# VHH binders against Protein disulfide-isomerase A5 (PDIA5): the designs that were tried, part 11

Target 1, 129 residues: Protein disulfide-isomerase A5 (PDIA5), of Homo sapiens (Human) (q14554r378to506)
Amino acid sequence: WMQNPEAPPPPEPTWEEQQTSVLHLVGDNFRETLKKKKHTLVMFYAPWCPHCKKVIPHFTATADAFKDDRKIACAAVDCVKDKNQDLCQQEAVKGYPTFHYYHYGKFAEKYDSDRTELGFTNYIRALRE
Below, E stands for the ipSAE of ESMFold2; O stands for the ipSAE of OpenDDE; V2 stands for 0.75 times the mean of E and O plus 0.25 times the DockQ between their complexes.

## First folded at step 4 (VHH)

Design s6 (from c10 with L104K S108Y Y109E; framework vhh_7sr4_2)
Fold by ESMFold2-Fast, scan of step 4:
Structure s6 (fold): chain B 129 residues (1-129), chain A 122 residues (1-122)
Amino acid sequence: as target 1 above (129 residues)
Amino acid sequence: EVKLVESGGGLVQPGGSLRLSCAASGFTFSNYDMGWYRQTPGKQRDLVADISYGGSTKYGDSVKGRFTISRDNTKNTVYLQMNSLKPEDTAVYYCAKEWGSDVKTGYYEDYWGQGTQVTVSS
């Protein structure tokens, strides 16, 4: 018999590795990407944060719901990554998750309502009006 | 000031049962989702179960069918009934105030209790 030790199970895919409609942004492409979209809701998060883990499926479902609307984006920034620390400080992120709405790349307001697919979708739909 | 106080942990043999309680204060309990998380030394905290302010429940795959989460809004308390306990259930169990219609952005630390130890051994 062939004797190969059983390989350890692969680690679970990170949010960034999942095939979703969420735009995963980093410090060097954040500003340029946001200015191309009329409306962007950005989730600033930490992968270890339990509250973030709970919201991720809801935020992902929201991004997928608006995938066909060229004027709308749902984006995420991992504030634990070394290259994103300056960005998260500049955007005044003091806790996780933090949600910001940007209009053509300009910060407009914080989203502080329900962190559910329904809450996010209702908020984004209202922005069109 | 949000306060969460866990109780009901202890030592139990495999196959045994425990009921954890979390007494909440400092917020309108009935308006918020509540959850139970657990942590083993050296590992990250995992969601065990949560219950929405509307009463909907969700369970981690490893505990589904064995554990039951419930809440009593008159007592501002959330419970975790743990049945058919296994050695792998040994962990510190934390109560958490979760997101809901009025939840503010913040670290999970702002919404954690102090934890209660559950040890399953013969």
Scores: ipSAE 0.000, ipTM 0.115, lowest interface PAE 15.6, mean pLDDT 82

Design s60 (framework vhh_8h5u_2)
Fold by ESMFold2-Fast, scan of step 4:
Structure s60 (fold): chain B 129 residues (1-129), chain A 124 residues (1-124)
Amino acid sequence: as target 1 above (129 residues)
Amino acid sequence: EVQVVESGGGLVQPGGSLRLSCAASGFTFSYSDYAMGWYRQAPGNQHERVAIISSGGSTNYPDSVKGRFTISRDNAKNTGYLQMNSLKSEDTAVYYCARDWGSDVETGTYFDYWGQGTQVTVSS
């Protein structure tokens, strides 16, 4: 506990528990949510993956940069959750992280360039109309 | 658009040498911190990993090529290389460059881009 200095420190908050502009989606709301946004960049991830942990701050900063744009969303799906395994298989997620761009809920392409805030924001800016 | 393009293959006699190149575009090695691998496939066979180099420069080779092949990378040029010495007929295959993008649950590594390959033929 935080009140007991001898206790282990409290666990680091999960990405979903952090207050960010990233939309954390699950299998049952994924397709309905994506249809409402002109442009969505989705990060499929596993919490244990070191590559994912490195990208999370960059992806989060990107989501926060576009938070006031109603046409744009940055979303994430935790592929380790039982309820998301079918979704991640259907979306052909073979490894982590995987980034897909969806246009009004329709899969358009895989994002596979630089996994930095600059890379992501430049990509999204090019889509913004 | 993300691409990897192999080059440098050809026909050589046993004991000869070749240097393969893997040119990457659409992503930056220094920003992305990717590992790179070389794989080969002979007709009728599964893809076999020949070499891997981590973002930090650590390398790994199977026993079949250890001591004969050397993998390297030039992050400034976004290019990977495979130096092949003392070539044998068994090395005849199409050689592919692959980018190690991240992790998968079964193997711990995930290669997401493979080039079209470059043919290496070792024959007299």
Scores: ipSAE 0.046, ipTM 0.455, lowest interface PAE 5.9, mean pLDDT 84

Design s61 (framework vhh_8h5u_2)
Fold by ESMFold2-Fast, scan of step 4:
Structure s61 (fold): chain B 129 residues (1-129), chain A 125 residues (1-125)
Amino acid sequence: as target 1 above (129 residues)
Amino acid sequence: EVQVVESGGGLVQPGGSLRLSCAASGFTFSYSDYDMGWYRQAPGNQHERVAIISYGGSTNYPDSVKGRFTISRDNAKNTGYLQMNSLKSEDTAVYYCARDVWGSDVSTGTYPDYWGQGTQVTVSS
């Protein structure tokens, strides 16, 4: 009989490879994309960061909750990628995760409240028109 | 401008040793300011903290590296170190240095302040 050793399972997909409503941005398209959206909450992260991994499901659920709202976007930037390093430094990202709110591409404030779906959702719903 | 740069990674045989360095610019690694930690992540695996040192000098390690790894810092040089002895294939990963908080958890609203690109450690025969 022909039998092969058991192969290890494939690695889990990255956040960017998952089918979600999170808008994954890079330095090249960051400013252009944000300018087109009235309200964007951006999560700056590192894939290896434990605190980031804990919040990713909550932030993803928030993005999915607002997917049909034309005024709202939830975006993420991987600050470990070489091409995003300058962007993350320019946006004054000092640690991960960091959350910034942008109004038509202009930085308005840092989000520093609860890192849960409820916290993010309440914040977004409270944003002024 | 704030920057953290890890160095000292490389290829080493099982049983070998490596010393990783974490150099900071734009801020200092003062004992009175914060804790600091070393993290690692291998492709397809979960990340893990492999060492933490408090601003008071206390250290902690998970069982996977306890007795083999030693974390230290030199405040005068703004540098942190991870001495890795008796390396095993399971230690193969990208290693990262960060400002940390003893007992930190996302539920308390804390997170590491500064992270670098990491340094690759490969343990192979």
Scores: ipSAE 0.000, ipTM 0.091, lowest interface PAE 19.1, mean pLDDT 78

Design s62 (framework vhh_7w1s_2)
Fold by ESMFold2-Fast, scan of step 4:
Parts: sequence; C-alpha cells; structure tokens
Structure s62 (fold): chain B 129 residues (1-129), chain A 120 residues (1-120)
Amino acid sequence: as target 1 above (129 residues)
Amino acid sequence: QLQLVESGGGLVQAGGSMRLSCAASGFTFDYDMGWHRQAPGKQRELVAKISYGSTAYDDSVKGRFTISRDNTKNTVYLQMNSLKVEDTAVYYCAKEWGSDVETGTYFDYWGQGTQVTVSS
C-alpha cells in the first residue's frame, strides 16, 4: 500500500509575480516602454538559468535603489516565454543573463561588468544626462 | 576594460608537471571560469571548470589536472600533472557568460591563449 503524501506546498512566486521596482517587459510593450525612459538597463534572462537566479537579487536591489528617479529604469525580459522569443532573437541574445543599456529606446551598449548591486549601481550613476 | 591573460605555458617532458595562470582585469570574479584547449586541426574543448567551490573535468584529464581560484589575486590556475604528448595544445581561459539555449553552457571573453608542448 502506498501512503499518500501531504499536498505539496504551492509553487514559489516567479520574479514577475514578486512586487519589485523591476519593469517586466514583453515583446508587445518593449520598444514603446524604452522610448519613454532616458536610461534603461535591461536584463534578458531564463528562469531556469542558475547564473540568472544568482543575479536576480542584485538586479532587483538596483531597481529598488533607483525607483524614485524618473529618468532611470531597470527592466527584465523572460526569453523562455513564447511571446518573447522573437524579441530576444532580434536583440541578439545568445546566452543568459545578457544586459543591454538603452538610451531613449536606442541600443547603446552591452553591459559586461560585475553582476552585483554595486556594479550595476555604479554603472547607472556614471551615465551622464 | 574586460581582459583575461594566460601565462605559464612552454615546453615540458612527458610525465612532467606545469601550472597555468589566468589573470583577470576589468571585472571581479562573479562568473564561472573554464580552461579550454585546442590542438592543431581539432575543435576547442573544455577541460576544466570552476564555479564558487565546485569543479568539473573532462574524462581525458580527470585525476591529472586540478583547477583552482585565488580571488585575492583575481587569478584562476590549472595544475597539470603526469603530462602526455596528447596534452599538447594552446590553452585558453574563458568566463562562462551563462547558459546557451542549445548546449546549456556558453563561454565568452576568451584570453589570447598559452602554448603547452609536451615532448616524448
């Protein structure tokens, strides 16, 4: 006889389901949203990726640090979602996580420095105007 | 400026030992690191990798090679023991960028490489 286990706990909330200052974008709203912000740092990620899971708390803390600055946004795109696959291909995302800086919606550069709150914060603070 | 520089290669006799170093500049060690090698006419292959306390090795080098990291010096090492003529290759260090959608592992930011030649 198999003894039935107790019901499993509910699944952990996804990053998108958490209440944070990170702007979770999809293919349908990506370009229009970025045009409205002077500076946006975008994290392209996959929920299953261990490297992404490690960075998420740092990126979230960075977004929260700049929540009151109207010129700055930290945004994220889940490249595993079917509706985002074309966007991630168009933005030349080859691995996860990938970080891009956009100036008024225009791609300016790839962020390749430290994947820590300090690294992201210093980068954003150095952006001029 | 993001940069990886290998050193410590050279000529060594079969059965000998050699230690390679990979110095990182322009970033801190928040990435997983690997040592790859490429012999003439062959594909570049991953031989050892290190991630915050865990290591993995290709079967061809298990028990002979050891990868280690010194975060104080921002340097990754490859200790090579019981060297074989077949270990002759250019050795590269690389940062793991994350996960590639096809292979599950993606390395970016390669060094220039250091030649290791094992003589009979």
Scores: ipSAE 0.013, ipTM 0.324, lowest interface PAE 7.4, mean pLDDT 83

Design s63 (framework vhh_5j56_2)
Fold by ESMFold2-Fast, scan of step 4:
Structure s63 (fold): chain B 129 residues (1-129), chain A 128 residues (1-128)
Amino acid sequence: as target 1 above (129 residues)
Amino acid sequence: QVQLVESGGGLVQPGGSLRLSCVASGFTFSDTYDYAIGWFRQAPGKEREGLSSISSSYGGSTSYSDSVKGRFTISRDNAKNTVYLQMNSLKPEDTAVYYCAAEWGSDVETGTYEYDYWGQGTQVTVSS
């Protein structure tokens, strides 16, 4: 039922709390998860970063577009979490957002093109051909 | 590193049952996406035969070859990181070495399994 009018509204769900096709990864499962996908585009981000906030809807839409393709994943790593700091350093993340493409868990290249749903989907579609 | 280890093989009489286990290390089922674990067997002088698979899709969709449908059941236990093959109504022709194998990022377009990791196998012998 409805919430109490005098109580503060619940906080907006974090990206990780939203029901989307984005794979939210942490240091403990990053490498094993990436090895299981032929193609993974990974977004390294910080929740407070304005540039990241702008990209999140586009990246989420991209992940949802490929949700039924078992060879493809769009994954995200929150580099502000203490448990992810070593991972983001190992992956040479120097700023947010940073996008890396991995082929069966092996780093292949940095994605530096348009940070839009169209840009991401065109990039991923090219990988399938 | 991903490793698969089979166990549970042995000698049984026709009509008997066995449960094979495939323990995975180097990954966890509960936080893993887009994997498939398959069971295969090979008898001396015969080609390797695919029997059953379980995938991460749709909560663990399963498939079976015609030779084992209704007799064999594949399942997983995420807490134990283990895939099982329950074999009922065993026949002498089920005698073989049984292997589990894993693939990541199943190729949905080719209709073929590209299993990347294989266990060493476990012997099943059905005889009186």
Scores: ipSAE 0.000, ipTM 0.120, lowest interface PAE 17.1, mean pLDDT 81

Design s64 (framework vhh_5j56_2)
Fold by ESMFold2-Fast, scan of step 4:
Parts: C-alpha cells; sequence; structure tokens
Structure s64 (fold): chain B 129 residues (1-129), chain A 127 residues (1-127)
C-alpha cells in the first residue's frame, strides 16, 4: 500500500501571529496606545523563556475575557526585538515575564500575583468599578 | 498585594526537628502555575543561602542544597495555600532566619530570580 511520507510540520505560529485580543506593542506605539486606555496590564516577555511560554495561554485567555471592555487592555512587548530593547530598559524590565499595570499610560505598579487566568482576571476586576 | 508569611521557628536542641510554614496571600498555589517557591536562610554576618525549592508546573519537582539534602523536605498544601519545610537532624550551624520566596521569572543575565516577601522566622539550634 501507498505510504505518504510526513513532511516536516510547519513552524508553530508566534504569539503575535495568533488571532487573539492581546495588543502586541512595540517601542514606537507603546506610550500612545497605553494613554488611550484607562487600564492596561502589560506582559514583557522573551519568546525563548519557558515561564513566558507557560503564562501566554493564561494571559491570552484574560485578554479575550476583557475584549469587549473598552476601558481595559492586555498588552505584550517582546523584549528580545531590537526595536523594543530601549523600551524594556526604560520600563526597568530585568527578567521575564514582567507584568506592569498602567493607568492612562502612567506606570502604577508591578503585578506580582499568580500568573494564571484567574489571578490576572481578579486583579483587573479589582481595578474596575 | 502578594505576600508570603513565614512561621514555625523557635529554639530546638541539636538533633531535633521543626516544621516551618509559608502562607501565601494575594495569590493561590496552583498546579497550573509555573513558578517555584523556595526556602532560604541567613545567619548573622553571612550571605543569604538557598536551601530548597518546589515547582508548581509539574508533578511537584523539588530541589535541595547539599547542606540540607536528606535532612530537610519541602512540601505544599494547595488547599491551605501553604508551603512547608520539614527540618530534621538539626545542627547548631542551621541557626538562622528562614525565608520563603516566590520565583518571579528568568533573569536577563543569569536565569531565574526570587522575590523575598516576608521578614522571616528565626530558628535557633542550641543545647
Amino acid sequence: as target 1 above (129 residues)
Amino acid sequence: QVQLVESGGGLVQPGGSLRLSCVASGFTFSTDSDYDIGWFRQAPGKEREGLSSISYSSGGSTSYSDSVKGRFTISRDNAKNTVYLQMNSLKPEDTAVYYCAKEWGSDVSTGYSYDYWGQGTQVTVSS
């Protein structure tokens, strides 16, 4: 019988290539985008980081849960990209993942709680009326 | 706000045992999480020393420093949001303040880094 040899699988889509509600930001649009949102939780990450890979589905689910709320955004910045290195240094990112909360584009605090959908969702709900 | 609170320290005789507790508030211990919780100690005039860690992303993988391997055991109780350090065969050189800390991520230069959340619990091993 005919045997079809398997072609190598296509490379997995990057987080930025996936169709999600996460706002993928770069140095050029970071500050103007955050300024337009009342509440933004930003994940600073590196694609190679194992802890970042584990958190991505939780953070994505959180972004999707708040997609219809115009006051809330979940955003991500890839700190390995050359064009983002200055931004990540300015924001004092010393490791990955790092989570910052911004209020109308102003840094308010670092998020250090549970890196799960429930943890992120509870945090964001506490910021809202 | 995230907080870890240590308890269970005290005075114990050489060869004795103590069980330390680390209670979390502001986050929950979950098998879906990929961070580590670690135990550290610091004696007067010495640098902070890492002792043990437990991972939440797997089947509870644990690690131990050579100074405590075989004597100390780390465990967790997710329902109580607590990490424990069972300390057996205690020696005078185990006298220190003991801290628990949550791993925060990959350091840009060297690897994973821990954040320290509590003021610690004093362990004194003396006759």
Scores: ipSAE 0.000, ipTM 0.202, lowest interface PAE 12.4, mean pLDDT 81

Design s7 (from c10 with K97R E98D L104E Y107T S108Y Y109F; framework vhh_7sr4_2)
Fold by ESMFold2-Fast, scan of step 4:
Structure s7 (fold): chain B 129 residues (1-129), chain A 122 residues (1-122)
Amino acid sequence: as target 1 above (129 residues)
Amino acid sequence: EVKLVESGGGLVQPGGSLRLSCAASGFTFSNYDMGWYRQTPGKQRDLVADISYGGSTKYGDSVKGRFTISRDNTKNTVYLQMNSLKPEDTAVYYCARDWGSDVETGTYFDYWGQGTQVTVSS
């Protein structure tokens, strides 16, 4: 199944328009932003993807939980935006959502565990402090 | 570490039945959609069946009415019951974790088992 909305615009703000601790990145600022953080978990997504919509509240809660830790960031990239298509191809994003962990801007591994706030927070805490 | 282990494949005569099992570990099984794909040499992997975390099922056109996908969350196992087997069902069958959405196929599988051979021949 794929999202194909015939519906009117959503009643709520888009994820990027919400006031959260998630770092919304684009191709132009992705690599420079990640270099400044010891640990970044990045969610590559498509707004039309139902799986992504289910994960967004969990990922947002995770970002908010780590907002005061200067060494940790949770970032998101909208792979449907024209400016991000090259980035998402370079990062080998073949489906949505895709989660990558970066260490000082270097790709370290793909996150493939539970797509829940608990799963994400346990993963980040297990990284060397 | 995500691990998917298939079992139950083998040689069967046309019209026969097989039940495939896929034991999952390393993730919360009940939170994921799971699927079965099959591949013959030189061809793309083809959807056999998919089961959502909520229990909804979807089947490839060539197997509808003959195959049944099911899951047991207490055993972290997904099953494929294959009835009325035909020679064209001969393939390597892969269990997969259905992670999300792909633009072209409507599904995105991020982990695959090693595969189990099913051969339908006299």
Scores: ipSAE 0.012, ipTM 0.344, lowest interface PAE 8.3, mean pLDDT 85

Design s8 (from c10 with D102N L104E Y107S S108Y; framework vhh_7sr4_2)
Fold by ESMFold2-Fast, scan of step 4:
Structure s8 (fold): chain B 129 residues (1-129), chain A 122 residues (1-122)
Amino acid sequence: as target 1 above (129 residues)
Amino acid sequence: EVKLVESGGGLVQPGGSLRLSCAASGFTFSNYDMGWYRQTPGKQRDLVADISYGGSTKYGDSVKGRFTISRDNTKNTVYLQMNSLKPEDTAVYYCAKEWGSNVETGSYYDYWGQGTQVTVSS
């Protein structure tokens, strides 16, 4: 018998299971939550998407950087969940990840710049002016 | 609009070398992962090599040790250096830009260039 057999690592916690400052939204609370925040950057994603996995640490770090600013939120929507499919279609999500900026709940523009903490942070700082 | 233009393909003898170039325009090149794929008639496109916006590289098993992907962000160009070419490397080579995962298919999808033919024959 093997003295120290290698067990597979436990499943990584989902992004929603991680204790972060990212607001994980669903179809039933999306619009009401966004209306309460002056600036919200929303990441529409799929958990299986490699491009999304690469961005998640950067987006999470950005959310944590702005956690004490009551006017700013970084939010995420899992477009694979059944209850979110209508929302993601209504918001014209054609691929993952997709980033939208909302001003008091109104869609303002798609974010297409750097998918890094620095890129997201610089973008949000510019919006505060 | 996004545009990818491949060059450097051609006919080469087994054991020879070629360098493919892909000139990109219409987007902020340094923000996106770039890659090379290849396709033989009647088959789906297969990944040859990827390079992230941060410079990390990955290769298909059949080309590891023989091909090198690189990028020059000042020239908006991605390269594929192909050494020790074999007849089975004969294919149309496509430059690809990261787009994201396709909603309808649930799989990875990239924007593609027009392709450049590589033929390895004696």
Scores: ipSAE 0.000, ipTM 0.221, lowest interface PAE 10.3, mean pLDDT 84

Design s9 (from c10 with D102T L104E Y107Q S108Y Y109F; framework vhh_7sr4_2)
Fold by ESMFold2-Fast, scan of step 4:
Structure s9 (fold): chain B 129 residues (1-129), chain A 122 residues (1-122)
Amino acid sequence: as target 1 above (129 residues)
Amino acid sequence: EVKLVESGGGLVQPGGSLRLSCAASGFTFSNYDMGWYRQTPGKQRDLVADISYGGSTKYGDSVKGRFTISRDNTKNTVYLQMNSLKPEDTAVYYCAKEWGSTVETGQYFDYWGQGTQVTVSS
C-alpha cells in the first residue's frame, strides 16, 4: 500500500528548476547579461511546445559542455511568461523554438542548423575561430 | 536547405498495395521526427502516420492497421507501406519533417515535400 497505482505520476521539474548550466533569462536581465558574454546562443521557447521539449536535453548538454568557458553562454527565454512577452516580440520570435546568436549582446544571426548537441557545439566552436 | 522528395504514388485498384518513399536531405535525418500527411481538394491536411527519431509510431484512425510507417536512417528515407487500399485513400500524400509551433495559433507545423498522387480506383 505504499503507493496508489492509479495516482498520476508526480509532475516533472521545469527546465528552470533543473540544475543545469543554461542561463534562464527574463526581460529585466536579458540585455545586461548578454553584454557580459562574448558569445551567447539563446533558445526562445514555450514549455508546452513538443519541439522545444525534444531540444531541451541537447541544448542543456551543450551548455554543460561550455560551462567552464567564460566567453560562452547558452541561455533560454520562456516566451509564455508575461514578463518576457515584450522581449520575445522585440527579438522577432515568430515560432518555437527559435535560436539567436548574440555577440557581446548584439544580435548577429539566427541559428537554423541541427537542433542537437553536436550541431550546437560545432556552431559555437566555429565562432571562436 | 531542407529537401524532401516523395516517390511511389500512382493508380491502384481497391484492395491493392503501394509503398511510398521520401528521400530527405539538408539536415541530420536521424535527429528529427518524420511523417506522412494527405490532402484531398478543399480539405485540411490530415495526419496519416508519423515516426519519431526514436522509432515510435502514430497513425490516423482511418489508416490504423492498414498502413505502416518506417524509416531507414542510413538512407535518409522514410517509407509508408499502404495495404488494403480503399477509394477513400485517394489523395496527394506529403512527406513532412518536424519544424515547430506558431506563436499566434499554437499549432504545429512542418516542412513538406512536393507531394505524390495516390489514386485508388477500379
Scores: ipSAE 0.016, ipTM 0.410, lowest interface PAE 6.0, mean pLDDT 86

## First folded at step 5 (VHH; framework vhh_7sr4_2)

Design t1 (from s23 with S104T T106K Y109F; at its last look DockQ between E and O 0.49; V2 from the best seeds 0.00; counts 0 for: pae E 8.6 > 2)
Fold by OpenDDE, look of step 5:
Parts: C-alpha cells; sequence; structure tokens
Structure t1 (fold): chain B 129 residues (1-129), chain A 122 residues (1-122)
C-alpha cells in the first residue's frame, strides 16, 4: 500500500537545449563561427539574470526570423560557464545581457537599443542594407 | 533628456496605503524595465519591485503580497501601490530605469529619479 513516489517533473530545458535558430557558442568555436557570417549579433548572458530571461524570447524570435539568411546569425554565450569566462572577459562583457555586433568575426559595435524582437530585427535589417 | 519624476510619497499610519507614481520622459518607455527601490540613511538601496517592458513583475521578499508594481505605457508612468504599510517601510523611494545586472547579480541602472519620502508612523 506504499505508493511509489511520482518522479519529479523533468527540469525545464535550458535555452541551449531548446530547438532554436540561436547559435550557442563557447570559447573554442566563437571566433571561427563568427568569421563565417557577415553579420552576427551576439548575446552575452547569465542564466540567473532576470533581465536575460526576459530578453531571451525576443532574441530567439529574432534568430528564427533570419534563420534562412546564411549571412546573418544570432548567437549566445553563457558567461557563467567556466569555459566561457575568458571569452566574456576578452569581449569586455561587464554586465548582462550584453549585445555585440560582429562583422565577419570582427567586433563592430555594442548594441544598446531596444531589447525587443522588433528592435533586434530592425537593427539587423539595417545592417543588410 | 531622460527624466524620472516620483510623486505620491508622504506620511501614513501603520496599516495605511500609498500610491507612488513615476513619470518618465526622454526615452521609449515601453521598451524598458522599470523599478522601484528604497533607501534609508546609511544603508544600501534595495529593490522593492520591478516590472519588465513585457509586464512581468518581481518583488522584494519584505513587500510581497503588500505592494504592487504596474505600468501604463500610454502615460509613460510606473506605479507602486503600497498597502498594509509598516514602520519598516519608511524610506526614500526611487524610480529607476533598469538596464541589466552585474556579474555579482546586482541590478544596474542608467537613470534614477530624485526620490520621494515615505514615512510610516503612528
Amino acid sequence: as target 1 above (129 residues)
Amino acid sequence: EVKLVESGGGLVQPGGSLRLSCAASGFTFSNYDMGWYRQTPGKQRDLVADISYGGSTKYGDSVKGRFTISRDNTKNTVYLQMNSLKPEDTAVYYCAKEWGATVTGKYTFDYWGQGTQVTVSS
């Protein structure tokens, strides 16, 4: 008459585990991946950051909007991971989230505008022109 | 120029209520997270409540269930409804345009209001 305890629900998938068009990059492949794209918008983030959590859906939607353009990429770097700490420092990430625009892998500018799908999309569209 | 102007503070008895307002100008209000913070002399400024541009809210533990943050994007205003006020709620309350978080988990800001005094006393 002892009921087997129900297994706890599986943890929600992390952003990286989700099937999206966002390229999740690490220190080992960051530079090489960026060099292959004309335009890359990179989100440096921390999973615990509430501001990051709020922006992630908008950034993901943006990535999906441009998924068919081979010249454009939206990428993300988890700065909390040990393997990415050096990368985040090298890229001068001082807070979360931070958005950097890269042109063929070269840092061009920091994105400091509206953190919405529309904001990101408009920015990327302007880069294509 | 970005401007944040708080109002609605004052003296209230324990158990009373106040409604703070923060009028924002100089930026696209609907695209930014806004927060209310409070500070007493000699202490750090603490988060009371924040609201995302999408409407998601977060509250400090001490005010949960008593305070409600809201926003009206048509008026570029963020509000803090404070109910069941306690003497320990006495502080200067600040409105802030939130930016992000430091690596240590502290919220970052680019603009603050001048603050409004809230005093809860019998």
Scores: ipSAE 0.348, ipTM 0.695, lowest interface PAE 0.9, mean pLDDT 93
Fold by ESMFold2, look of step 5:
Structure t1 (fold): chain B 129 residues (1-129), chain A 122 residues (1-122)
Amino acid sequence: as target 1 above (129 residues)
Amino acid sequence: EVKLVESGGGLVQPGGSLRLSCAASGFTFSNYDMGWYRQTPGKQRDLVADISYGGSTKYGDSVKGRFTISRDNTKNTVYLQMNSLKPEDTAVYYCAKEWGATVTGKYTFDYWGQGTQVTVSS
């Protein structure tokens, strides 16, 4: 035994396992959940994607900023999960991260602007006005 | 809006050097990977070099050892130092901003400037 036998550190919780204001959706509940919200910004992601990891704190903070507005949701879909693969194909997700805006569950546009908390919050505020 | 403006192209003899600059605005520059791509007429854009937001670099095989990508986050600028230029390096060079990765894990750079022409001729 040439290596240190000490126990490895415990795994950190995944984004989905953290208790945040982000709605983590799956193929089975995506459409019904979005229909109940006037404005939903959805982040389609993969856990292995470094660019997704950079954005996660910003998107999470955005969800928290709007947690008290019942008409707004910030949602995330892990496209690597088997149960989400058909959904991500149906939504034409070809890369990560992809951000879609939905109005009462109807696709309205891609979000292609800055991927910071300020960029997301300014976009969502403009939708309310 | 995202705006990328390339400069520094021109005509140079083989073995010469050029330094390209890309001025960026409309986004938080320090948060994004940046890259240089090039395109010859009738062909798709090829990766020349990229640099992560943390400064890690990657180069295409044909330019490795001759080109150096760098960035200055205080000036919102990315640079490409091109040394030992060859006629095969003749192309329009585009600055690009990172957007994400494909489902197969390849990184994408989806915002492009207008390009700057580099011509290397005997």
Scores: ipSAE 0.013, ipTM 0.337, lowest interface PAE 8.6, mean pLDDT 84
ESMFold2 (binder alone), look of step 5: mean pLDDT 78; pTM 0.778

Design t2 (from s23 with V103I Y109F; at its last look DockQ between E and O 0.42; V2 from the best seeds 0.00; counts 0 for: pae E 7.0 > 2)
Fold by ESMFold2, look of step 5:
Structure t2 (fold): chain B 129 residues (1-129), chain A 122 residues (1-122)
Amino acid sequence: as target 1 above (129 residues)
Amino acid sequence: EVKLVESGGGLVQPGGSLRLSCAASGFTFSNYDMGWYRQTPGKQRDLVADISYGGSTKYGDSVKGRFTISRDNTKNTVYLQMNSLKPEDTAVYYCAKEWGATISGTYTFDYWGQGTQVTVSS
């Protein structure tokens, strides 16, 4: 007999392909986008990194919590993408995940606190004060 | 402030058993991988065991089959059960909290306790 085999399941969407409040940036738009925001917390990541995968839901929820504050952005940069390699080198990213805080596009400090929604939101609230 | 406090070390005879505990505070314990390392003075810290936030474990070659790492997320505590102890297990044992991965994918740990001494003597 002739057979009609089952189609393989569709690929899962990447974090960038999901519709979230996170700003997914690339080398071409990173600097100009950050200059427009008073406060930006940027997650530099690699899609294969298990530590990044654990944090993604927390960072995504944080972006959603501040979606209505036009002065604040939660952004992400996939350092594995070829177009982002120069950017991640320029920002001195040595491992994943790396979190940087920028004030109007100027690097201010590295975020090294708890990588949960509460940790991120407490940090951002303190910046607003 | 992240704090890791090891306890349960001591003097034990070869073939004996000991249980180390690491009390953790200042972070969301259930979200992080934890590990145990050991060191003699003047030498590099060696991996003893690590446990992922999901419970997957890895062991150093010299302790595999004799040591068991576990965690209790309700007590924010990681444990190391050490059986069939040998004199070469004598060291200061350190609890460690996950940091992330290098670009090559190697796990890194960024917080360490003060350590607890384990001495195995004939």
Scores: ipSAE 0.014, ipTM 0.369, lowest interface PAE 7.0, mean pLDDT 84
Fold by OpenDDE, look of step 5:
Structure t2 (fold): chain B 129 residues (1-129), chain A 122 residues (1-122)
Amino acid sequence: as target 1 above (129 residues)
Amino acid sequence: EVKLVESGGGLVQPGGSLRLSCAASGFTFSNYDMGWYRQTPGKQRDLVADISYGGSTKYGDSVKGRFTISRDNTKNTVYLQMNSLKPEDTAVYYCAKEWGATISGTYTFDYWGQGTQVTVSS
């Protein structure tokens, strides 16, 4: 008579757990990783942020579009993680999502244009020229 | 210059329906998230519904199943279809151009409409 309760469905995989071309960075490897790339677009985000959730697919698609270019990277930093709080503060993240462009690891500018795959892609293409 | 102009508010009986419109100008409408918020005197402005530039929607708990947000990028307009209205829905409704969220979790905006009054009363 006692039915074994069905196991709850597995939680949805986090963005970090998904197999994408996005580099998920933390405080320990942020600077070193960025220095190895000519162009890096970094998304600073919070998992709870609905605006972040909406942009993540576009950013992921952008990362995949440039996956074969070794000079280009799309990276993400979860600012909610304790280990990343200092990093996000140092990078002057005041809200989510925030997009920064880095040139060989050096901050160049904030990306404040269209938060779509096309927008990101066009921006990165322009950087290559 | 960015401009948001709401319309469609008014007086309606409980169980009735209204359709709000927000006409946007001065920016590339299709590239931005838009939201509807409501506020009563002395209270905070609360999210009613938002719609991303890609069409993804989110609703406040109190309006789920009753309200529908939509957008027409060809007309630079965001809509709020309000069905099964309740007296508790009485408020000034604002259209907003959304930007993101603060560190503390509040939504950020760069432009608001003037608001439109919605009154639900028997």
Scores: ipSAE 0.399, ipTM 0.730, lowest interface PAE 0.8, mean pLDDT 93
ESMFold2 (binder alone), look of step 5: mean pLDDT 78; pTM 0.773

